# VHH binders against Proteasome assembly chaperone 3 (psmG3): the designs that were tried, part 7

Target 1, 145 residues: Proteasome assembly chaperone 3 (psmG3), of Dictyostelium discoideum (Social amoeba) (q55g88)
Amino acid sequence: MNSLLIDSSNPSYDAMNNDNLKNSIEKNHPVKSKVLSKKINNVDTDIAISSFADAIFITISQNQKFNTWIRASKSDGILLDEPSYQIDTLLGNNQDVLFSIYARQLIENIGETSNKSLMLSISITDKSKDTFKQILSTIFENKVW
Key: E = the ipSAE of ESMFold2; O = the ipSAE of OpenDDE; V2 = 0.75 times the mean of E and O plus 0.25 times the DockQ between their complexes.

## First folded at step 2 (VHH; framework vhh_gefurulimab)

Design c07b (from c07 with F99W S107D; at its last look DockQ between E and O 0.58; V2 from the best seeds 0.00; counts 0 for: pae E 7.7 > 2)
Fold by ESMFold2-Fast, scan of step 4:
Structure c07b (fold): chain B 145 residues (1-145), chain A 122 residues (1-122)
Amino acid sequence: as target 1 above (145 residues)
Amino acid sequence: EVQLVESGGGLVKPGGSLRLSCAASGFTFSNYAAAWFRQAPGKEREFVSAIYTGGSTTYADSVKGRFTISRDNAKNSLYLQMNSLRAEDTAVYYCATGWSYLYTEPDEYDYWGQGTLVTVSS
């Protein structure tokens, strides 16, 4: 499909009536998705949350010029029956540990009910505790897992 | 209304055991990290143990190996199993919940219980 958006006036919209094409498209789309835009401590904040078959994608953006990309996943410990979590920064030149703390809080919540991994894209300008709590509150009120 | 209610405190002899419970209501408990703090007479409130949403735990050095924190999200409950109790464990025990990333700091937690007294004496 040449168009990612469905528009009844667009030629690609008619192609979506093919059941085989719809089934193929559905395999590549998130099962659940939520997008939010609001001010948190007077800073415009964009949050997108998408659930796929094996992963949850979260984007948090207050400054869209420099995003840090973090992958987090759950690993079971053999000896203690206690879950372990791995957090890896994939891209970004920021040494700010706060972004890893966001990832840890999110993957531990996801890991409670799911074995899906987390891909987090994050850029924030307000590094206060209050903004941290409000962003996590917003995400947890809008879970897709 | 958000509420945390502790129970299970009491008088116990040195070397004994107690199990504390904390019942949460008025919010989605499973979305929050939870912790136990204690306050002995004339001292500041100190960290005891924390459990994160995914089950990861951490303990203060003074209780490690003796205390076990656990949670049951289906029952909206937090527990602290206390074994090999010592006179120094005598305190009011509080449960707390929040999106704490500095798990040892009381000011990181948003909701607190009223406390339950644990007395360890012969």
Scores: ipSAE 0.029, ipTM 0.397, lowest interface PAE 5.6, mean pLDDT 79
Fold by OpenDDE, look of step 2:
Structure c07b (fold): chain B 145 residues (1-145), chain A 122 residues (1-122)
Amino acid sequence: as target 1 above (145 residues)
Amino acid sequence: EVQLVESGGGLVKPGGSLRLSCAASGFTFSNYAAAWFRQAPGKEREFVSAIYTGGSTTYADSVKGRFTISRDNAKNSLYLQMNSLRAEDTAVYYCATGWSYLYTEPDEYDYWGQGTLVTVSS
């Protein structure tokens, strides 16, 4: 009855990847953040931008609420030299294309210099193009990435 | 002051190629979408191509497969490689910058160049 001692010593590939990720997290504490309040087209607009290790967190609010939550990420396409972007509405109204446009514009900009994903909370009352431009301009003038 | 200056226009034979350039100054070019429009004599200005901040591109159906838009943010430059040119491509070509919209209307772009003439003729 030869008990084949299955040498379980294969160090799980999972343990090595977690330790290297821990060491590279330069503990940038506190998290770099900017909080802005601006009147845009006569609407008070609150913007917060924070740079986390794995993501940029942006909040846009014109009614002091969190409404729609969107995650956006840049993927290096294996086949196509062009980057691909994934935009996912996590919470809120997924039918409003405008919010996806916000997310897309932001993640594209982030992706120029960073591999971080975007977490976006957006609640706006003014859906005009002008407001869109002013909000994004404000964010891009106050980059934390 | 925001400036866009097109160059590279000229006379070319049908089937020929031309490369347009647009030099941007006075703003952070990398934050903006960029596009090419064209206006033929007696016609309305029409969308040709756009490139977004992250490099995503879109093309009018009329130029798809023939034209290639690209940008160099380090040089604040926009390019349009035009291949297999046709007589109907004859127009003044304009460089424009604005925010990234899913739509291709001229009014979505804020800054415009003076244009460069492309003439395709035998």
Scores: ipSAE 0.153, ipTM 0.572, lowest interface PAE 3.2, mean pLDDT 87
Fold by ESMFold2, look of step 2:
Structure c07b (fold): chain B 145 residues (1-145), chain A 122 residues (1-122)
Amino acid sequence: as target 1 above (145 residues)
Amino acid sequence: EVQLVESGGGLVKPGGSLRLSCAASGFTFSNYAAAWFRQAPGKEREFVSAIYTGGSTTYADSVKGRFTISRDNAKNSLYLQMNSLRAEDTAVYYCATGWSYLYTEPDEYDYWGQGTLVTVSS
């Protein structure tokens, strides 16, 4: 029944010409994914970004065995012109405020153009401000939402 | 080339209003937090207001209720509506953008404009 929220069987995608059809199919895949590896401040950093019907899944890993899992979503604020965000650490070390800040920045951007929630799996060795900026910049230059 | 260009500064009497604008170019403005800072002659640069990518805002206590920050991502622009201006608001106002972790810290912002002078005087 939950699969009814995802309609990948729409025949109208087959009516486009070859160039438009190719671009439309690539843009409208039900699971858009990007996987990349980058050395950020001399630390190998693996990032995976996947777009699902109701959620964006992001993995950020800098050579730690155990990831913290965080869920974030946009909700109605008390003031109608100010959105509210809910950030919940589901698994892992919930005392690391930095990981919640990563989640906050990501859900704010996701929520500007969509109603999707965020599932973030994160393990960061280098917790410097510069690494924070570079990781977020990398994600936003490669976003799938 | 990344640029931030402020405009809208000038001379205004106490109690008056000004609207500052900041035009961004050379980058995807909508992916960044944006802020206004100000610096009076002989003083350190101080935080005025910030707006996150999702629209949440923060204000320094000295301007809360008088100033309103806003952004138009389609026009790559940041604004500061300044009402009920006072002599102590006299300063050069700077536009800044970045992945701010701490809204009030200048070194959290990657890009800065050259500033626009606001003078509140009789």
Scores: ipSAE 0.013, ipTM 0.349, lowest interface PAE 7.7, mean pLDDT 80
ESMFold2 (binder alone), look of step 2: mean pLDDT 84; pTM 0.864

## First folded at step 4 (VHH)

Design p06 (from c07b with Y52W; framework vhh_gefurulimab)
Fold by ESMFold2-Fast, scan of step 4:
Structure p06 (fold): chain B 145 residues (1-145), chain A 122 residues (1-122)
Amino acid sequence: as target 1 above (145 residues)
Amino acid sequence: EVQLVESGGGLVKPGGSLRLSCAASGFTFSNYAAAWFRQAPGKEREFVSAIWTGGSTTYADSVKGRFTISRDNAKNSLYLQMNSLRAEDTAVYYCATGWSYLYTEPDEYDYWGQGTLVTVSS
């Protein structure tokens, strides 16, 4: 699991590593986290799930080279008769519909019990439906929402 | 152990309404997307409507504006409200649930009910 992934673009990384600031952030924004590593269809798969006050961060990695970043959220700003969800690819492969399907399955499940948004970092080498089911089952057995 | 049981089918005249129900048991229904499919004699199973875990819905063009899908996770139940029924809606209606990858494809669903017959005729 690459711990630098979250902070890699932060120009104030040294300030974030300051014990006083770090302790203040941890105290005011408690995080529930689970980290899992297992073989799914004989492919090493790393999954990290973290809950913040307004967001769920999920990382799914079968490839260490590059992850696609997707943000998903339930509609806001108006009262809806029926829930709707927005899925945006922020970085990486926006041509692969599979990554959007992962994001949709996750945000729909989160949206059932919560109004938190989803930030998904995903890299999948086995694009089979069986791997899709096993990854989602693993995540749903380890919910932090 | 895992079961989906449909009910609510019957005979109705064109322009009438029916409400179908599907009761799920033996698994955590709330973790799965759910859908209604139908099959007329001599035809393949056709997608009707789907509802995701968070409540967003999608409909086949043939039923948009006439049918409404809904779910009640506390009761492990799925519903289909059918209005303005037409003769071409006559079919056996099936409840399905699973990890929806391609929501319109029958082979993508893991669990199926036995079906309930809807006849629109007179």
Scores: ipSAE 0.202, ipTM 0.551, lowest interface PAE 4.4, mean pLDDT 80

Design p07 (from c07b with T53S; framework vhh_gefurulimab)
Fold by ESMFold2-Fast, scan of step 4:
Structure p07 (fold): chain B 145 residues (1-145), chain A 122 residues (1-122)
Amino acid sequence: as target 1 above (145 residues)
Amino acid sequence: EVQLVESGGGLVKPGGSLRLSCAASGFTFSNYAAAWFRQAPGKEREFVSAIYSGGSTTYADSVKGRFTISRDNAKNSLYLQMNSLRAEDTAVYYCATGWSYLYTEPDEYDYWGQGTLVTVSS
């Protein structure tokens, strides 16, 4: 699959519009929420996890200056009932593949038991494998789904 | 104790099929990605296939269309269905699990099985 072209009439692209997502977030009240702060590899890390009716909202911040916003969702598979996942960067740095990897790990886990989508706001300064593992472990110890 | 135990290896003729299983215990398997690697005699360990916790899969080019990876999180099990086997598929097959940062690299995985031998010969 090398089709990265998006049609201007694409409903999926329109659904991922930041204004629509912001309005949905403002109208929804979180069912469950957890907020925690800890040092991971000597870097102050703030994590917030909130469950809404149709979405899980996760923020991960090590640098307050630059956040990337990513939406991820589980799609219906058309062949061999294999699950499919869509990951879209809505705002911020499209050049950092690591942020997509965080989003992929999170939506895969959410998708095991839920049809909720993920909205991820992420800023990571320590891009090491060890920090990646510690952040995910912390989130999975504090699930709201 | 964290353990991964492979089974299902054996001797098969070219064109045959085998199904490998990997049983995980001692940790929450459903939180982790899992993968199959293989090592042929005299070769480096190479990536075969990986599956994320939610079921998305990826395959090495050499096995695409012939092998199918799957998992059963309720049973803490990982599987590899191998079809249209070739002599070059002869190897010890290992299951591995961990946080899948770079899923093709052995160093990305925290836990490994002992391996199960697959021999494809006439």
Scores: ipSAE 0.306, ipTM 0.660, lowest interface PAE 3.1, mean pLDDT 81

Design p20 (from c07b with A50Y; framework vhh_gefurulimab; at its last look DockQ between E and O 0.71; V2 from the best seeds 0.00; counts 0 for: pae E 4.0 > 2)
Fold by OpenDDE, look of step 5:
Structure p20 (fold): chain B 145 residues (1-145), chain A 122 residues (1-122)
Amino acid sequence: as target 1 above (145 residues)
Amino acid sequence: EVQLVESGGGLVKPGGSLRLSCAASGFTFSNYAAAWFRQAPGKEREFVSYIYTGGSTTYADSVKGRFTISRDNAKNSLYLQMNSLRAEDTAVYYCATGWSYLYTEPDEYDYWGQGTLVTVSS
């Protein structure tokens, strides 16, 4: 009756030495940020852009509110040849395709040079194409990534 | 001043290949998506392909699997590799840049090249 000693060798959760991640994060203080206020098509528009270690945070507001929150990330595509992106609405109206378009354009640009994800807060009153163009232009002219 | 200049057009036989180039200047090309359109004689301008700033691509059904859009941001250049060309691909090809809601709509784009003629003929 050979008692198979199930060597419950607890897989040593190699505590990935959070120290190296901490050390890399500590060197990047303060967070690089830009805050802009611009009149776009006669609407006051506030834009804030911040570069964190793991994400770019962008807020777009024309009413000093944040209504819709979107997360976007570059997916580890199975296919080596084309980047894939995931866009998820976390809060707000999921039916507004316009905000997904904003997120897609932004994360594509971020993903070109960075593996950081995008956290987007957007609250706009003017949903015109011209406003869209001006907002994106403003952000890309002031990118922190 | 923003300029887009297409090149690489010419006469090719059916089944042949051609590579178009579009040289951009006067703006930060890497900040903008880009597209190829084409216009055949007597036809409306039609969407061919779109590329995001990050490199994601979209194609019209008529060119899917045959054409490849690419970009080199360091060279401020847009490319269209066209394989397995057909007579129906005969058109003036235009490069376009700008922000778009609907990337298939020509009116969404802010800047256009003058176009380069591609003729596919036996």
Scores: ipSAE 0.732, ipTM 0.880, lowest interface PAE 0.7, mean pLDDT 90
Fold by ESMFold2-Fast, scan of step 4:
Structure p20 (fold): chain B 145 residues (1-145), chain A 122 residues (1-122)
Amino acid sequence: as target 1 above (145 residues)
Amino acid sequence: EVQLVESGGGLVKPGGSLRLSCAASGFTFSNYAAAWFRQAPGKEREFVSYIYTGGSTTYADSVKGRFTISRDNAKNSLYLQMNSLRAEDTAVYYCATGWSYLYTEPDEYDYWGQGTLVTVSS
């Protein structure tokens, strides 16, 4: 389950060619974006979702004061191992586990169909389960990946 | 509208194996995390396993190494492969879906199946 067992030099010729082609296509992919404003559990909520060549950017704001910035990505596993996910708070409050839970649910879904990372900018005033579910539902109804 | 239907339960001897299936309909299953819970007679619902939308998994200590949760989003299906079954695994098994704050808690989940009985006896 550690990186010492990873062997990146062992792909087939077909795998190498496919990886290079996929990366080239993704780097030249045009930006897709959706912006939404709605009341969620009676709180004005702004959501923006953007797809870039190697990343998905999501912003969630229920106030316009300060957002926490979180990066999430799918880690390369050991050969034959399951991939794992890394979540890092880059700026803001790293003591509130709620923001990491948002990031985990989002990167898991992105990671199913894509190798793109997530950059999440989040500010939530209503920390209820209802708001959590409504925000995720809104994002998943408006995917750009 | 929303339905979760379990199947695959039955009677099995200790050390045996069963594969449970849960078929989802009436919603976009691939957007939701999913879990298996079980309930033995006279007990409350106990967490068994959870799978994120992307396929990462977690297990209760009592089943880790013996059970494997998986999903097939193209078929709107959730599975639980149960190996090395023990008498204490006897329970009604339920599938559930929802985005969880605390995945071990039944009240985190929005949709539930009807349950399928698993009996482990000699």
Scores: ipSAE 0.558, ipTM 0.789, lowest interface PAE 1.8, mean pLDDT 82
Fold by ESMFold2, look of step 5:
Structure p20 (fold): chain B 145 residues (1-145), chain A 122 residues (1-122)
Amino acid sequence: as target 1 above (145 residues)
Amino acid sequence: EVQLVESGGGLVKPGGSLRLSCAASGFTFSNYAAAWFRQAPGKEREFVSYIYTGGSTTYADSVKGRFTISRDNAKNSLYLQMNSLRAEDTAVYYCATGWSYLYTEPDEYDYWGQGTLVTVSS
C-alpha cells in the first residue's frame, strides 16, 4: 500500500483505507449514541441517548406501548443573564407533571454548555422517587453532550 | 467517600452579611442540583434556596431578595450570600444535593452536610 498523503479539505481521491473513512465521519459530525437496557427496581428499563447537531434525543421506556413526547429548549427570557427554558408536551399525557420534571432536569444540564434542544420520548410504569433518581443517574453517567 | 462540608457561619449583627460555602467531594457535583436548608433550635428543617446544574435558582419567600445562591462546578462548591440578616435567620445551615420532585422537601435529597451555625444577634 502507498503512504498516506491526504488533504481533508479537498479530497480528490477516494482511498479505501480506514483513515479516510474516519476523516469523512468527523467532518460530518457523527452521531454520538448510547443504548442501555437494565433493571431499575425490578422493572426492565430501556434508555437511548443520541446527540445530533441541533438536538439531544433521549428515550426512556418501561412499558413499550405508550410514549409521551416532550420538547425542551432554551428560550428568550425577560431577565438578562438568567436562563429560561421552554418545555412542551408534543404528544401524550399532558397531565403528568413527572415527565416535565424529567425534562427540566435534562435540559438544564444540556443547556449548561450548549444551545441544543431536547427531544424526550418517555414511558415509565414505576413513578417512584427512587426510580426517578436511578434513571437520571444512569443518563448523567452516560452523557453524550 | 461522599462529603459535603459547610463553612462561613458565625455571629453577626442584624442587618449584616455572611457568605456560606459548601465544599463537595467524592462524587460528580456538577451533575447534581443543590440546595440550602436551615434549622432553628426546636424547629423543623426548612427550605432556603435551590440551584439547578445549569444555574437556574429559586428561593423561599422569606429570603427572596436578601439571599443569593450560586455554584462553581469547577471547584465543586456551592455558596449562599446572605444580606440584610435578621434575628429569625438564626439557624444551622445545611447544604444538600439531589434531583428532586419537590425541591422544598428534605427527604428528596441524597447527600447532606453537617451544617454551619449562623447566629444573628445584637
Scores: ipSAE 0.266, ipTM 0.668, lowest interface PAE 4.0, mean pLDDT 81
ESMFold2 (binder alone), look of step 5: mean pLDDT 86; pTM 0.873

Design p24 (from c07b with T97A; framework vhh_gefurulimab)
Fold by ESMFold2-Fast, scan of step 4:
Structure p24 (fold): chain B 145 residues (1-145), chain A 122 residues (1-122)
Amino acid sequence: as target 1 above (145 residues)
Amino acid sequence: EVQLVESGGGLVKPGGSLRLSCAASGFTFSNYAAAWFRQAPGKEREFVSAIYTGGSTTYADSVKGRFTISRDNAKNSLYLQMNSLRAEDTAVYYCAAGWSYLYTEPDEYDYWGQGTLVTVSS
C-alpha cells in the first residue's frame, strides 16, 4: 500500500500520522469488492474490483500468464486550475500505451469523487477498441467508489 | 433514450466570445469522457477539445489559450467557453461522449449531439 506514506512537510504531520495509522489497519480489509467473469469478443475476461480506505484495486485478466502492474493517483496542488494525474508502470510491459490508457480512464473516474489511488493489474490479449469499451463499461456498471 | 443536445451557437463578430452547452440524458454522463468537435462547410470533422471524467483536459493546437472546456456532472452538462473568436472558427460544433482510446478521433465516441452552428463574421 503505497499510500501509507505521508508528506513530512505537512504542517499537521503529527495529527496526520495518527490518522494514517488508523487508515493502515482499515486498508488491510476491503470495504467493497466485486468479482466478474464474462466473455468479451469471445475471450474469457476476469475482473476484480476492491475498495480500501485510500485505494481502489482493479484486476483485469484475459490471459493470466503475464500481468502489467500500474499505479495511478490524483495530484492536487501541482496545477492551480486543473487536476493532475500520475501514472506509473511498476512491473511488466512499459511499452504498451493501451494499459496506461486503461489506467488513465479509471483514475480520472475515481478522481472525480474521491482522492483514492488506483492499483491496476492488467493482462489484455484483444487490444481492440470494442474490447476496451466493453471492459470499461463492465467496470463502471460495478463501481465500488 | 441516450441524448446529447447542444445550445449556445450563434452569430458573433471576430474577437467576440460564445459559451456552448451540451445537455446529456439517458446515461450516466459522469462515467464518460466528453469532447467537442467541429465541422466547417466542405471540411472534415475536426477535434477541438476533450475532458476526462476527473477534469483533465486536452486541446487542439488551433484553440489552445482561447477555448476552455468544462463539465458539471451534477447537471449532466458539458461546456465550451470560446474567447477571441476568429473567422476560421466558423463551424457546426458537436458534443460527444464515450470511452475513447484516442480522444482526438471521432470514431472513438459512442454518443453524439446534433450540432450547433457558430458563425464568426463582421
Scores: ipSAE 0.266, ipTM 0.628, lowest interface PAE 3.8, mean pLDDT 81

Design p28 (from c07b with A33D; framework vhh_gefurulimab; at its last look DockQ between E and O 0.66; V2 from the best seeds 0.00; counts 0 for: pae E 4.5 > 2)
Fold by OpenDDE, look of step 5:
Structure p28 (fold): chain B 145 residues (1-145), chain A 122 residues (1-122)
Amino acid sequence: as target 1 above (145 residues)
Amino acid sequence: EVQLVESGGGLVKPGGSLRLSCAASGFTFSNYDAAWFRQAPGKEREFVSAIYTGGSTTYADSVKGRFTISRDNAKNSLYLQMNSLRAEDTAVYYCATGWSYLYTEPDEYDYWGQGTLVTVSS
């Protein structure tokens, strides 16, 4: 009675699932990007916008630095009728509500037409509402999504 | 030039329905937050409803369950469906757009329509 020990360690099953996920990545080469420099309320402001397969990457800088990093995504909310978004500060000052407002405005706009997440780097010196409006206006006029 | 033009106001009986429209020109409406405000005679302008850039909505407690705000991006227009209207809903209704920190505050919005009168009377 030869008990055929079926060696169930067939490692091939895990490798096939990873290859199928790779094939669904839209080969969008090159990455669509816009880089802008604008004086906003007498402050030099640099904005870069890039569209990746899984995310929109935006950098806003008024001091040629990046300080606060925020990730935002559309949440698959249980409630069918209202889009929900999650905003997470990854690095930097999480106490500044203004940066979350930037992220919120951006991800909501992105989420209207795309399922891509937002990666935001923001470093601003002018925290005025007018600067906020002008920056968003500039980004939305030059959106890549 | 940025312009907002409201329409659809009129006389309606209590319990009736009305749909307001706001047509935008000179900008892409979907890039901004949008809101409806109203002002009754002798009263301050008050928040009614807002729709955010991603389509999320908020309502004043007084209109929840009765009013629905929506946007048509293809028509560059904002709407307010008003059901179960009450006498206290009588006001000039204004559409507004902008990017807000606080959605309920009129000062947060940059552009306004001229308003449309809604009268709810028996």
Scores: ipSAE 0.305, ipTM 0.698, lowest interface PAE 1.1, mean pLDDT 87
Fold by ESMFold2, look of step 5:
Structure p28 (fold): chain B 145 residues (1-145), chain A 122 residues (1-122)
Amino acid sequence: as target 1 above (145 residues)
Amino acid sequence: EVQLVESGGGLVKPGGSLRLSCAASGFTFSNYDAAWFRQAPGKEREFVSAIYTGGSTTYADSVKGRFTISRDNAKNSLYLQMNSLRAEDTAVYYCATGWSYLYTEPDEYDYWGQGTLVTVSS
């Protein structure tokens, strides 16, 4: 199609311009971040939460040298009325089921209002249920999504 | 002031249907997993179904294919559609919310309703 023949009053032309503007605004989304330091059950706990256009990054650290890295996302091509999520451990020497449960809770919440993926970096010393609940409560009270 | 209030229980014939509702207030319902449990007279409370914040669901084997759990976070509400009801489904049904480690464990849920009675009988 030749641009020399385009009519500026054409509704299709205006619709295309609006779509391009919306895409540009979404691409230029500024990073929202929250950094927290708390004592949870007497264990120093550092949490960082960052929102990017396509992903949420969350780090959870309790005085350990190495973190497990987990990616989670909503599954593509769902044909049923039941959503599903994919969780992959990317790096770590042990596949701790607890860390996957953290990732599942986080991606389920993120996926309620967005299509962003999760990148989780996690290192937990206190694996009790009470610490699990306090960490999740802290994150959900400080959402950036 | 957290409150969960069940409704929709009643008497129904075998093969019939009921829809249970649970209204949540006093907390951010959309941040929590939600579940239905039931307790027949003289029996232990047992898991029925759970739904995570993002909409993923799980079901006890005894109700799979007959019951459907759903939630509406905008209305702070949880639902259970119960089809093809049997006498064995007679119980008090409880709404619960929390962050489930193991979806079937009652101790994983922090808040509970007072229950609604479902009776399946001729």
Scores: ipSAE 0.186, ipTM 0.596, lowest interface PAE 4.5, mean pLDDT 81
Fold by ESMFold2-Fast, scan of step 4:
Structure p28 (fold): chain B 145 residues (1-145), chain A 122 residues (1-122)
Amino acid sequence: as target 1 above (145 residues)
Amino acid sequence: EVQLVESGGGLVKPGGSLRLSCAASGFTFSNYDAAWFRQAPGKEREFVSAIYTGGSTTYADSVKGRFTISRDNAKNSLYLQMNSLRAEDTAVYYCATGWSYLYTEPDEYDYWGQGTLVTVSS
């Protein structure tokens, strides 16, 4: 027997809240993700790559210290048919040009086929050109864009 | 087998134009920066122009406004449109691919073509 004094639930309200949560989850959950752990020049390297609706998130970690956070995006260039890219260090070491070079290579590659932005979290112990090339090769073999 | 093959070189008069092409095979060209270098008789290889994977470009001051670099990733091809050619542009032109820190260092590039000769003379 149904009674308003016993049934305090509102199914329409619950459904509406569930739709809002579902919509929020669908907007924020990655469409594709890959996680990789390997040694690059004898340094343990963790790489995570996730594609969201409007952004690619990449994490590269070689040490247990503070990561530098960089945002990069493709914008309209001064010339209508020439691409422009912006790279901003949001938090961490903005004096290390290498991290901006990683961000530049990644956003240019993303921008070739996509309009998604990049959020890069990076911590590199081995700053050699060889490690740089191996990390980029690993990421590009595991694209989610 | 990684190959870069240049074409389009030749003899032109000062003020003329040439379009160089570089055909890439054996690797995923779209993942790499690409560049043009040149070597004049008796000189070292010098940077001409580079293009990032996403299409951003840079030029040596000596060619800025006269040369245009472009790429077609679907065709695995790199191009250099050369306008207003001068006698000083006479050189063997090389295409190169790699991931660059600065663009301008030849040692940043892992793969190189064999070169195509451009001669600018009357």
Scores: ipSAE 0.490, ipTM 0.785, lowest interface PAE 2.0, mean pLDDT 84
ESMFold2 (binder alone), look of step 5: mean pLDDT 84; pTM 0.856

